# Ledger of designs, part 38: VHH binders against F-box only protein 17 (Fbxo17)

Target 1, 286 residues: F-box only protein 17 (Fbxo17), of Mus musculus (Mouse) (q9qzm8)
Amino acid sequence: MGARPSRRQMTEARRLALTKLPPELLVQVLSHVPPRALVTRCRPVCRAWRDLVDGPSIWLLQLARDRSAEGRALYALAQRCPADADADADADGNRHDEFPFCALARFCLRAPFGRNLIHNSCGEQGFRGWEVEHGGNGWAVEKNLTLVPGAPSQTCFVTSFEWCSKRQLVDLVKEGVWQELLDSGQIEICIADWWGARENCGCIYRLRVRLLDEYENEVVKFSASPNPVLQWTERSCRQVSHVFTNFGKGIRYVSFEQYGRDTRSWVGHYGALVTHSSVRVRIRLS
Key: E = the ipSAE of ESMFold2; O = the ipSAE of OpenDDE; V2 = 0.75 times the mean of E and O plus 0.25 times the DockQ between their complexes.

## First folded at step 14 (VHH; framework vhh_lunsekimig_d3)

Design m07 (from u06 with N52H; at its last look DockQ between E and O 0.89; V2 from the best seeds 0.81)
Fold by OpenDDE, look of step 14:
Structure m07 (fold): chain B 286 residues (1-286), chain A 121 residues (1-121)
Amino acid sequence: as target 1 above (286 residues)
Amino acid sequence: EVQLVESGGGVVQPGGSLRLSCAASGFTFDDYTLYWYRQAAGIERELIASIHSGGSTNYIDSVKGRFTISRDNSENTMYLQMNSLRAEDTGLYYCAAEFTPEEWKGMKDYWGQGTLVTVSS
């Protein structure tokens, strides 16, 4: 009764067999492996595999498989992506080695297109990911009074009787959108926010979204200053949206800034409600 | 120094009219959203009217059709025309200008000292 080689031995034998493949063929094979598995399972196999995963070749092949118009556009830009991940070297030469992967690898791993880049947009995790300034009794998280369509959670942030502010700074490059892609002129940044008032109290709501360079200087901004919602008028949430197009070169961050207060100076949390904030990146077809 | 100064308050009979003014100094409010608030005795301050930099106006229901908020950017002055005044309109009226900071922190309103409106028979 021949001892069936252990699953471990079979995996090792398969590993050994794959290590004998020419690099070109290995790249083709590895290009069919999901991005996370490439990094977590393939990269640690050996130095040769690591080097292949860290290089652009596998990722380019993955990107080439998307034959949609957007995929083709992206692939064209990806072919121009510099192989050297060295762009994140601080002026002082300290390679923040946080991401040993090429920009394309980061893109494939993070899959930024269409993903909401705002974290904790509904307050399900409290104020995690938000910088917060509290006016009056400060921000609170509450359950939505009305259903917000498409919201990942039915919770919202609520302001008080004095101006409350909160911000999230989105690093687009960290989210997987490499700098040359941002600078290509083909990227659109779509922002949206849902806001409303309580039935029994009016509110003032403000949104400011700023695109910032690597030094956090403002390059372009969008500001929404809708009229106050007055007491007993509207129960429905309103949406603010904007698309940044042709924003030029050098954008690195999106500063998503929300402001709110009530109109009645009531103690507690009767100010503007905000929820389902979103920052999404997409490629514009020429 | 940023200052807002309200004027035009006084005693008026029911059905009467008053025109309040808010003169701004230390800044030009052309790009500011401006507000009228009032505070009756024993009640919290309430927003009663707003005028956006673009000229859009908003009113609480109780003053709709009776009050008109306007602005003159050339004079750096905001107005509240109050007609058909009622006893419930009695209170201290404040003008405010919304200040949006350069940084994300520090949103605030500039306030005047208020002007007293008394509607009494």
Scores: ipSAE 0.863, ipTM 0.959, lowest interface PAE 0.4, mean pLDDT 90
Fold by ESMFold2, look of step 14:
Parts: C-alpha cells; structure tokens; sequence
Structure m07 (fold): chain B 286 residues (1-286), chain A 121 residues (1-121)
C-alpha cells in the first residue's frame, strides 16, 4: 500500500505535527533546539513559531538549563534585568544577523561568557582586527621563543625603537552582553595581556584598558606601567591582569590599548613583545 | 611650549660626582614616568635610569649603586646624582618624560637637549 516516507518527508511530518502544539508546550520543545537552528530553521516555519523565537521565553528556558552556580545566577539576573525589546530599532546598520531577534537570542547565539572577546590575540592573522600606529620600523609579528600558557597561537606582536601603539575595541553589546545585564552590578570584565623583552634588548611596555560608554567616552580605566626591562635574563613572558567590577551603568565598549618600544633605539624590531591579549566577561557570584 | 632643560653637566676626574637636573615647562611631571638616557660618542642613546610617578626606580647594572634618580614634583624637576664617575660614563645625558595621550594613539616622549658629562684624566 505504501512506500516508506523519505527522511525529508519524515522531518517535514514531524515539523508539521509540532505546529499544532499549544504555545506553552511548543515553547518547551523549542527551548531544546540549538540557537542557530532556532533562528534559521524553526523561525520560518509559521507565524506562531516566529513569534516565540522573537520573544524571550524560549531563550530564558535555555538559560535555565545551565544548573551550575554561574548558570543559576545568570538566569536569575536575566529575569531581574530584562533586555530592552527595541535594542536594534534605534541604530541604522547596528545589526549582526539578517533576522531581527531579541537580546536574549543574541546572548545565546554569541555565548559571550568565558569566551575571549579579543580576536587575533596573538597576531596569528597579522594585524586583522587591530588599529595600529607604527613607530620606528613599526609593529611586526614573530614566533614565540618561550611558551605562553594557554595562548591559541605561539606568535606575538613586537615593537620597534619608537613607540608603537595598537588598540582593539570590543563592543560588549554586539557580543551579546545586553545593556541591562552590563548595568546590573553583577558583571565582571576580566582582562589580561602577556608581554616581555628580547634577550639582548630592554623594552618598555604599557597597557591601558578603558571601559567606554556608548559615545566612546572613558568611564573607567586600568593602566599598567611596569618598570622598563633593562636586563632580561629569563626568556619567559610576564602576565598583566585586572578585573573590572562595580563599574556602574552605561558601559558598552572595552578599549584594549597596548604600547611598546625598546630602550636602546636600535633599528628593527627589538622592542616590547605582546601576545595572548584577552577580554572575558563573567557573572559575579555571591 | 612643552620643553625639558637639563643642567649640571661638566668635566670631572674619575671618582668624582655630579648632580644633573631636568626642569620641565609647559606641563607638570606629576603623573609622568621620567627617564635619564646616556649617549656616548658613536653609540645609540640608551636608557640608564627611570622613575615612575609613584617613585619606583630602575637602573642598568653599570650605574646601580653609583647613580640615584629622584624627582621633586613640587619643583617640576628631576635629578640624577652621579657618584664614583668613570671614564665610561662620559657622554650626553638626556632627560625624557613619557607622554600617554588621551586618545589611544600619539604615544611619545618629550626630550631634553642633553647636558655633557666628561670624565677625563
């Protein structure tokens, strides 16, 4: 009597059967679908599904499934500090995806917590993503001679005989940390950098990390100004780190600014080496 | 106009002492890291001593124990006390102040003109 349905026909039949579920059950089912599939495959099914994917309920249920201390804290905070429903309506061109969707969806899609928000952190892609100002013979990228723990690539940026500067601007809101979450007082921004000198030439290294408002005005600053390295006997790099906490409301950007030069004015790339730069966001516990 | 002016250089015999001064005009030293560099004839300028705004100091080994860098922010002046001078200390001595701009770019140093120190028999 009948041929077996194809795998495509079985998938469509399951999809159609789900469209008849009451909304309260449908939201539970959809909350188990990975974020990318929700946006690309579930949202187009019908208007009822689109409305659920465009609303907050599915995404709150996804957050609720992380039962760790961090996950429970995030879920409670997401309910207490809900995202602005019109986050993208006021900015021409301020969009990452072709579909409009809520800030909770962006958070789930981008998964910003724990991830290094600095890209090209070791120079493995040249200067891609960095704004640079070349002093002397400018910045270069070289292979690390000393292992840098946890670095995604064993490469570094090196400076020259005049100040070299570079900067990366991290947009926390575009990375999925919605403004009300940032304003909650429960978010910490962790930064780190690794730096050092060549064996036979000293260096001067500076780090400035600024938390900026939406107009890019400085609100909070951290600066590291270590003593110059004049005599370097070890080949290991040093780490600088800082945790921003209690930074108030209105923060949107992190400006990660690095500076280096040598101590001897030697032509070439004999200045400070920097690598494995990081910006990470986490929820404050207790 | 921003400028740094060194003074106190001169001719001394080996084992002698000199005190160099660096006075700033057009800005205040208060938040600046300050440096002394030395340049012998035919050689690139090298950093020999630094003092952070918080007072932390650093020296190359060849001057450690003999030279002392200090700052007096109320007088807008930096000093280098040089004791037990050697012939190898002969050269032009420059002061410098590290300028960190409001913007992320434009990092530079302000430099003095140099003061000559000659250690001769």
Amino acid sequence: as target 1 above (286 residues)
Amino acid sequence: EVQLVESGGGVVQPGGSLRLSCAASGFTFDDYTLYWYRQAAGIERELIASIHSGGSTNYIDSVKGRFTISRDNSENTMYLQMNSLRAEDTGLYYCAAEFTPEEWKGMKDYWGQGTLVTVSS
Scores: ipSAE 0.700, ipTM 0.888, lowest interface PAE 0.8, mean pLDDT 86
ESMFold2 (binder alone), look of step 14: mean pLDDT 82; pTM 0.812

## First folded at step 15 (VHH; framework vhh_lunsekimig_d3)

Design n01 (from m01 with S50A; at its last fold request DockQ between E and O 0.89; V2 from the best seeds 0.86)
Fold by ESMFold2, fold request of step 16:
Structure n01 (fold): chain B 286 residues (1-286), chain A 121 residues (1-121)
Amino acid sequence: as target 1 above (286 residues)
Amino acid sequence: EVQLVESGGGVVQPGGSLRLSCAASGFTFDDYTLYWYRQAAGIERELIAAINSGGSTNYIDSVKGRFTISRDNSENTMYLQMNSLRAEDTGLYYCAAEFYPEEWKGMKDYWGQGTLVTVSS
């Protein structure tokens, strides 16, 4: 007999009730909303909600919830992040993206700690995300001959009888690691790569990982140049890894550069293979 | 203009010795990884010896203990000392240098034109 609100009407009534909260309580409530929903669903509700999402308070509350030593160290640095800093702005404050997000919002949206910042690390998406220079018969993508521990896909990039090169540029600031955090002396940049060759093939492998400033000038470099392997007889790929620490101020990019070829000049794809390339960022505890 | 010129090839009896040289012009060896390749009849060039900028060496099994790669950066020259030569060592020997550019692209090797070594009775 009585009318009752539809499911849609109850959702709208809940939104209206939330808009009547004092700002200090609304900040607490919104801080429990996932970052994407804050940006896509909460920000458009009204000007008050937009202003809260565009400010630092909600994002600081989200960061404060990680009570581990790492989370507390991050939170202390986040408190010093300028509230109006544009995460993608250059040194003069000019913006390079469409969204007016503070650095803390981008950190929460991108969640850069603990994930691999290299896209398409095993070739599972072909060459997407990689700048490539083909030598000989060029790079190819093939299934792994042996299991590579921890790889998200069991595929690899394979080289040919002339040098094949490829590179991925990681913009740490765009990934959410704001410049003051990078400059803090408390960040480690961990890189790794897996390489090898087909059974009984020879290969030459080179890795160069460079930390670049905002102008893309090299500041710090790691190189791995193992001796040629003239006949591959190993049951698994080899891993190379390095941790950049104490790299000073002004770093923005990681340039991840890989090179390979064979040793016997065979037509086809019988050179070095690479897979499971990674760049990861973590906070260092003193 | 970059050039690598091999010399020292020739005819030698089994058990004999030869010393190959590779002289560079247009660049200095200082930071380069250097290579000797061999091309036997019916086979493509294969890497037989390498030496990096720090002097670390690597050899295929068939030449280990018989061949010695070395470099003299002050003379901009690389060498291959070949002892206890065998008939299967016959082939065209190439010098190569790994060009590792400052930019991420342009990786290549510089090659010589080769010097012939014939090991026969």
Scores: ipSAE 0.809, ipTM 0.936, lowest interface PAE 0.6, mean pLDDT 88
Fold by OpenDDE, fold request of step 16:
Structure n01 (fold): chain B 286 residues (1-286), chain A 121 residues (1-121)
Amino acid sequence: as target 1 above (286 residues)
Amino acid sequence: EVQLVESGGGVVQPGGSLRLSCAASGFTFDDYTLYWYRQAAGIERELIAAINSGGSTNYIDSVKGRFTISRDNSENTMYLQMNSLRAEDTGLYYCAAEFYPEEWKGMKDYWGQGTLVTVSS
C-alpha cells in the first residue's frame, strides 16, 4: 500500500513541476489564478514567479477574459498602461508603498469598478475614514429612523444645532483606477447620498463633491442644496445622486463633503441625518 | 466685513402686517441661500423661511400662506412680508446667509443682530 504522498509533498511536487515551464506558458497558467491568490500564494514561491506577478502580462491576460463590451473597452486601455509601478508617487515623489504592484495588478486586486469607494458610509465604525468638523454638540452616529434600502448598515450620521461638516477624500489611483484610465475620457464617477430629517425637528442638508487633481486643486464640483426640511414634515429618506462625465484629465481624488444642521437650535443631535454615501467608478462605452 | 442688518420690526396689532428687511454688506448674496429665523421668549431660535439662489422658497407650517420671503439681488436685500400677524409671531427675527467655505470645513451662517416684532392688542 504505497504511502499517499502528503498534501504538502503534492503541493511541493506541483510547484516544482510548474517552475520548469517556460515563462510564456507559466504566464498563461498563472493568469487563471485569482488575483489575491496570485499575490498571496504565487508571488512568494520564487523570484521568477514574483517577477511574473509584478509584471503586466498575467494581469493583461486576466483582463482579456472579460469579453463584455466594458471588458473589451477596459482591455484596450489596459494595453496602453505603462508597465512602471512608479505612477503611484505622490506629488512629493513619495511612493506610497502600500501596493508595490503594477497599475494593472492593483486594478485587478482592488476591483474598483462598481465598488463603493466610500469607507464606513453608514457610520457603523464611528467616524473612521472621515474627517470631521463638529458644530454644536457635534456629529453622532445612531440607528436609522427608517430602513435605507441597500445600505450595508442601518446606521447614520446625525448633525447638531450648528453646522457639522465631514469629508472623505477618495484616492482613485489608490483604489485601483490608474491615472491613464482616469484620463482616458471613458470613466464615469457616480456619487450618491441618502439624507433625512427627524419628524420633530427640521434640518438643512448640503452635499458637495469635488474632483481634485494630484495637488488637491478643484477641477470640477457637484453641489446639492435641497430646501430645508422643516419640522413635522413626513419622515422620508431622500437621495441625492450625480454622475461625473467627461471631467477631463488629471483627476485623482474625489472629495465627498457632507454638511448638516437642525432648524430648531436644539441642544443635542436633531440635525440632518446622512448615510449610505457612495462613490462608484464605471467605464463608459465609447 | 460681512454684515447683515435687519429692519422693519415693531409693534403691531393682531391681524396686522409688517415687512422686514435684511440688508447685506461686505458680500453679494446672489449665490447664497438666505433664511429668516425667529426666537420667541423662552424658546430656541427656529427657521421659519428660506429662499435659495434660484428663488425657491419654503416655510414652516405656522407661517405658510401668511409670510412671504423674497430677495432683491440688485439691492443685496432680503425681505419678509408678514401678513395676518398673530400673538405667537412675537419674537426677535434674524436673517441669515449660508456660507460655503472654499475648504470642506468652516461651514457657517452669517447672522444679523435681529429685529423685534411684537404682536399685541
Scores: ipSAE 0.886, ipTM 0.971, lowest interface PAE 0.4, mean pLDDT 91
ESMFold2, look of step 15: ipSAE 0.793; ipTM 0.930
ESMFold2 (binder alone), look of step 15: mean pLDDT 79; pTM 0.781
OpenDDE, look of step 15: ipSAE 0.853; ipTM 0.955
ESMFold2, fold request of step 16: ipSAE 0.799, 0.786; ipTM 0.932, 0.928
ESMFold2 (binder alone), fold request of step 16: mean pLDDT 79, 79, 80; pTM 0.786, 0.785, 0.787
OpenDDE, fold request of step 16: ipSAE 0.885, 0.884; ipTM 0.970, 0.970

Design n02 (from u06 with I60L; at its last look DockQ between E and O 0.84; V2 from the best seeds 0.82)
Fold by OpenDDE, look of step 15:
Structure n02 (fold): chain B 286 residues (1-286), chain A 121 residues (1-121)
Amino acid sequence: as target 1 above (286 residues)
Amino acid sequence: EVQLVESGGGVVQPGGSLRLSCAASGFTFDDYTLYWYRQAAGIERELIASINSGGSTNYLDSVKGRFTISRDNSENTMYLQMNSLRAEDTGLYYCAAEFTPEEWKGMKDYWGQGTLVTVSS
């Protein structure tokens, strides 16, 4: 009874057999492998496989499989993506080693379209991912007073009796949106924020979202300055939203900036509450 | 130096009227959201009225219909017309201007020193 080769041996034998395939056929086969598996399982197999995974060919084939209008639009732009776009070369030539992959690989791996690019948007992880400036008693994280629809967590950031500020800087390129795609004029950046006041204490809320270039210079901004919510007004959460369109070339970062305070100068955390912040990228169909 | 100076406070009988002024110097507040706050004895400061750069106004319910906030950008002065004054309106009245910094840090209000309003029989 011949010992059935172990599943590992069969996988190794199959891997070895695949290494004998012409590169063109190998690219076709590997294009059916999920992005994460390409990087974690296929790329380490051998140098030849590594080179194929690091190149644009496999990823272009993956993108070509989406026959939706958006997929076709994206594929058309992807075909123009320079292969060597060292997107991660800092101005100082330091290749941030974190993503040795081509821009298309990064896109496929990070899948930025429709994903909320804001981290810890509800404060479920405290202030992780946020730059924070504390006024009064500072920011706190609390449970939502009312249900916020669609929020990944029912928590919120709450401000105090003096101005509290927080910011998250989103690197769009690091999130997988390559620079030429951003510069194509076909990308929209959708932002949203939920805010509210306590019933027993009013608040002032401000939102500023800035699109920044690679040098963190402001290119375009959106500012929301709702009227103050005064004491004993409705507890309903309010939403602010905006879509950046035709924002020009050279955008790299989204600075998402929130401000709040109370209207009663109360010790503690009675100011504006903010939660379920979002930055999403989508392709606009021409 | 940025300064806000309140004036127009005084003693008035219930049902009377006062007009407060807030004169700004060291900056032009035409693009600023402006506020009136008041602080009664033993109570924390409370926002009672706001006016944004577009002229939109908001009021605390207790002063709604009685108080009117306005601004004259040419004079760099904000006003609070107070009618039908009540004993409960007694307090120190502060004007404030919301300052939005160029950077994301440093949000603050400019404050005046306050003007005293006393409503007594």
Scores: ipSAE 0.878, ipTM 0.967, lowest interface PAE 0.4, mean pLDDT 91
Fold by ESMFold2, look of step 15:
Structure n02 (fold): chain B 286 residues (1-286), chain A 121 residues (1-121)
Amino acid sequence: as target 1 above (286 residues)
Amino acid sequence: EVQLVESGGGVVQPGGSLRLSCAASGFTFDDYTLYWYRQAAGIERELIASINSGGSTNYLDSVKGRFTISRDNSENTMYLQMNSLRAEDTGLYYCAAEFTPEEWKGMKDYWGQGTLVTVSS
C-alpha cells in the first residue's frame, strides 16, 4: 500500500543505520542495551544517540519492562522523577555534579536495589573504603575459620585489646537512589552485619547505623549492643540486622559504624571479629 | 569532668562477702553499659561482669553464681555483690562505663581507679 521510493529516498535509505532512526524507534532500540554500554558505547555514536541517553525516555522504558510488583511500584515513582538536573544548574544554566546524567540514568547504571552498598564488606581489599580508628594493636584482616553464609569473601576484620572503630558513609543519592525516591515513603533500608569471638577469648561488639540528612545530621539511629561474649565454646558467627522504614524526608546518607575489642586485654588481635557488613535498599510494597 | 569512684573493698576471709559500689559524676549511667573488671597481680585486667541499660547481665564463668552486678540509675551507682569469696578473687576491682561518642570515632571506656579486695585466711 506504499509508494515506491524516489532515487533520493533510496540513497538515503542506503545510508540508513541505527544512527538515522526516528527518535521514537531509536528509543525503543536503545532501551534494550545494558546501561553501561549505553553510556560508554552508544552515547558517543552521534548527537541523536547522546541526546536520548542524556534524557529520561530510554531509562523509563527500561524500568517499565519489569512487570513485577516491585518494578511497577518503582516505575510509578520514576515517572515523577525530574526530567533533568536543571535544579543543579548555576545561574548560567550549567550543570554542576560529579555524574552528568539524569537521575534515572544514575539509578539504572548504579543499580542500587538489592546490591550491597557497603564497599569492601569483608576486608578483602584491606581497609579500602573504611574510615578506621585503631585501638590497642589496631584492626587487622584475617581469613575466616568458619564459613560465613553468603559472604563475598571469607575474610574478616579483627579488633584488639582497646576499642577499635571503623565506619563507612554511604551516599544513597550518589548510588542512584534519587532524593524524591528516598522521600517517597516507599523505600526500606536494610542493614546487616556478622560478628563473633575467637575461641577462648571473649569480645565486645557494637554496631551503630545512622540515617543522616544532607548536612550529615543524625535523623534515625539503630544500635546493637549485645552482651559481651565471655565464654566461647562453639564455632559460630552471629548476625545482627535491621530494616529502616518510615524515616520521612531528607535522608541522604547511611553511616555504618562498627566497634570491637577483647575482654582479656591480651596484646594482639583477640577482639571481636566482624565481616559481611551490608546496606541494601529496596522498594516497599503496599 | 567524668569520674568513676569505687568503694567497698577490703580484707575478708575465704567464704566471706563484700559489696562493691561504683559512683559516677559528670555523667548519668542511664543509657550506658557498665562493667566490673578484675586485675590480679601479674595479670592483665579482665572483664568479669557486665550490665546493660536494660538490666541484662553477663558473668565470667569463674564468678557466675557467686557475684551479682546491679545498677541503681536514680543514685547513679553500680554495685557488685561478691559472695563465697575465694583466694583467687584477690585483686584490684575496677568499674567501667562504655562511652559511645556522637562522632563515629573516639569510642572508649571511662575507668575508675579501682578498689582492692584481699581474700586471706
Scores: ipSAE 0.751, ipTM 0.916, lowest interface PAE 0.8, mean pLDDT 86
ESMFold2 (binder alone), look of step 15: mean pLDDT 79; pTM 0.777

Design n03 (from u06 with A96V; at its last look DockQ between E and O 0.82; V2 from the best seeds 0.83)
Fold by OpenDDE, look of step 15:
Structure n03 (fold): chain B 286 residues (1-286), chain A 121 residues (1-121)
Amino acid sequence: as target 1 above (286 residues)
Amino acid sequence: EVQLVESGGGVVQPGGSLRLSCAASGFTFDDYTLYWYRQAAGIERELIASINSGGSTNYIDSVKGRFTISRDNSENTMYLQMNSLRAEDTGLYYCVAEFTPEEWKGMKDYWGQGTLVTVSS
């Protein structure tokens, strides 16, 4: 009764057999492996596999499989992506070692399209990921008074009787949108925010979203300055949204900035509530 | 120095009218959202009227139809026309300018010293 080789031995034998394949065939085979598995399981196999995973060839084949209009548009842009991983050197030449992968690999791994690039958008993790300026009694996190549709959590940030501010800086390149893709003129940046007041206290709410270059200089901005919600008005959450189109070249960051206060100067947290903030990137179909 | 100076307050009988003025100095408020607040004795301040840079106005329900907020950018002055005054309108009235900084931090309001409005029979 011949000992059936252990599943581990079969996997190792299969791995060894794959290492004998010509690089071109190996690229074809590896292109069917999910992005995370490519990095976590395939890349560590050997130097040859590492080099293939770090190169653009596998990722281009993966992108080519999406035959949707968006997928085709993306693939066309991906073919023009420089192979040089060195584009992520900061101005100081420090390779952020976090992603030794080519830009296409990062894109496939992070899958930025349609993903909300705002972290902790509802405050379920407190103020993690937010830069915060506290006025009055400062920001607080509370449960939503009313259901916010589509929100990942039914929590909100609440302001006080003096101006409270918070910001999140989204690095689009770090999130997987490579610079040449951003500069292509085919990318749209969609922002949205939910805000409201307490029934018993009015609020003032402001939103500013700035697209910044690599030096954090403002290139373009959107500002929303809705009228105050006065005391004893409707409790319904309101939405602000905007789409940045044709924003030019050199965009790197999205600065998402929220401001709020109450209208009654009440001690506590009776100011504007904000939640379910979003920054999403999509490709425009020409 | 940025200053807001309110004027036009006084004593008026119920049903009377007053016109408050707020003169700004040290800055031009043409791009600012402007507010009138009031504070009655023993009560917290309340926002009663706003006017944005585009001229859009908003009012608290209790003053709707009676009060009119306006601005003259050429004179750097904001106004509050108050008609059909009631005893409940008695209080200190403050002019406020909302300051939006270029940086994301430092949002603040400029406040006047206030002008007293007394509605009494």
Scores: ipSAE 0.874, ipTM 0.964, lowest interface PAE 0.5, mean pLDDT 91
Fold by ESMFold2, look of step 15:
Parts: sequence; structure tokens; C-alpha cells
Structure n03 (fold): chain B 286 residues (1-286), chain A 121 residues (1-121)
Amino acid sequence: as target 1 above (286 residues)
Amino acid sequence: EVQLVESGGGVVQPGGSLRLSCAASGFTFDDYTLYWYRQAAGIERELIASINSGGSTNYIDSVKGRFTISRDNSENTMYLQMNSLRAEDTGLYYCVAEFTPEEWKGMKDYWGQGTLVTVSS
């Protein structure tokens, strides 16, 4: 009378067989599992698997598979990451329960090098993610009349007759760019913004982007203060951009601060428009 | 207490000249962008001239070539030299300084109370 093992018996047998593998083989097997599945499905299996997922080895193997010049440069830096580095730790080692995994795991899960770190960059979600201070009739969100190249949504934020201000704080470490990587001298932080005004209207636009340490103190600043545009006759928005490089050690945050108003004191939303704000990080190649 | 005080306004015939001054107290102009605004009767205030901290200037078309904005940071003053005045230049002229706070919020302008320029004959 041959009975088939229960689902639980089969799962236990497979789990026991894999836990008997030499650690070097188990690391190789687990390194083929997608990052999210490693965290959600593999880590709970047993202590040995948990230790491997919580350590750097599996994540280093995943990073090594990117054979591009950028991937090889990143891998060289990742090999120097301490095994017990904690991306959420503050200066005295306190942790947040939001992301308990090592720095390399956070990098692999967040993938910060391939995306815009500004949330809601065009106002497609209203003001979500932005800290806002309204002047005059306040900020509004409108559809773009003309195409803004590369924007994920054709919407913009519009200002009024008194200064409208808004800010987004990007936590580079939380986004996966671990502190030793930021301190390496190999990271560039690229920022951009698009601004303009309604046809035949005047505006004033200001941008301030600050790199902050872990206590949110300003270390590096970029400011754009173009001359007032007294009559806007362009068919498209203008771009402002800057690349932070050689910014030293201790940077953790980017404070992206933008401001606008009109020049004619008109009730309504006739001030500067802003959209497609971006913060991107990249590795510098020699 | 931050204060901007305009002076130099008055009554002048068409074709005449006036020099407006704006003195600041409670802060220094050094790194500020400064503006002159004009308000004619029945019209909203409008920016007519600007000067940034580096001395770069901008003017609306109707005053370009006739008006000159300038600044003297050592005297903490801004000026508007107005030549070839016309009847449409009549109005209240405001000195404005753009305040950028150390915090991300609190961006604002400081405004004077204005000085009246009347061009009539």
C-alpha cells in the first residue's frame, strides 16, 4: 500500500535536502532566485537560508552577473561593503523596522541607478510626496499644452501671483545607495527640472537643490536663479540641469526645492510652471 | 525689522527725468535679487526692472532704453534712473527684494510702501 507523501511531507523533505547542501552550493542555487523571492520565500525556510539572505554573498553573486562596464564598476565597490552594513542605521546604529536587510540587499531590491528618485515628478498624483507652501491662489496641477520630452506624464505644477514653494527630500540610502558607495568618490548625482509659463505671461522661477548629511545639514548647494521672463513666447518648456560630483563624504539626502510666481500680480495661476523634476544617480566610469 | 523705503518721486513734465532710491534697513542687499514694480491707476502691480546680485539687469519693453536700474551694495541702496518720462509712466513705484530663506519654506518678497511719480503737463 504505497501512499503518496502529503504536501507538507514533500515540502519538508525538499527543505531538508537543500539544507544538507554545502554552503557554497546553496549560495549558488539561491543566487538564481529573484531578489523579492529571496526575501519573501527563501529567507523563512530555515536558519541557514536566513543567514545567507541576510548576508552579502548571494547579493554579490547577483551583482556580478551584470557584465556591463557600469555593473563591473559597481561590483568592485560592492565587494568592499561590510557584511553587517545597515542602510537604515543612523550615526549611533539605530535602525528602522521598515527595511531590515543588508545594504547590498536593499540596492538589489530598490535598483536606484535606473530610475528617477523623485516621486510624483509631474503632479500626476496631485501633491503626493511633496511638501508644499502656497502663495497667492496657490499651486495648481494642469495638463501640459506642449510636449515635455521624456516626461512620464504630461502634467505640470503651476504657481500664482505670490511665491509658491515645494520640496521633496530624497533619502539616497533608503533608495539603496549605501553610505560607503556614496562616500566612494565614484557617484554622480544628476538633477534636472523643466520650467516655463503660459504663453505671453511673465514668470519668475527658482530652483535650489541641496545635498544634506544624515542630520539634514546642508553640505553642497546648487541654485538656479534665471532672470525674470517678462513675456513668455516659447512653445516649449526650458530645462535646468546640474551634476553633483566630488561632493565628499557624509551625504545622505537630496533636498529638491522649487519656487515660482508671476511678474504681473494677476489673480489666478499665471506664474511659473514646473514639471518633470528628477534626481538620478550613476556611477562614474573612468 | 526689515524695511524698504523709496524716495525720489514727484511731479515732472513729459520728457523729464527722476531718480528713485530705495534704502534697506534690517538686512543687506548683497545676495538679493531686487526689483522695481510700477502700479498705474486701475492696473495691477507689474515688474518693470530687475537686477540680480551679479548686476545682471532686465526690463520690460516699455521702459527699456529710458530707465536704468542699479545697485550700490556698500550703501545698501537700489536706484531707478528714469529718463524721457511719459504720461503712461505715472504711478506708484515699489522697491522689492526677493527673500530666500535658509529653510525650504518661507520664500517671499519684501516690499516698500512706494513712491509716487506723476508725469503731467
Scores: ipSAE 0.793, ipTM 0.927, lowest interface PAE 0.7, mean pLDDT 87
ESMFold2 (binder alone), look of step 15: mean pLDDT 77; pTM 0.763

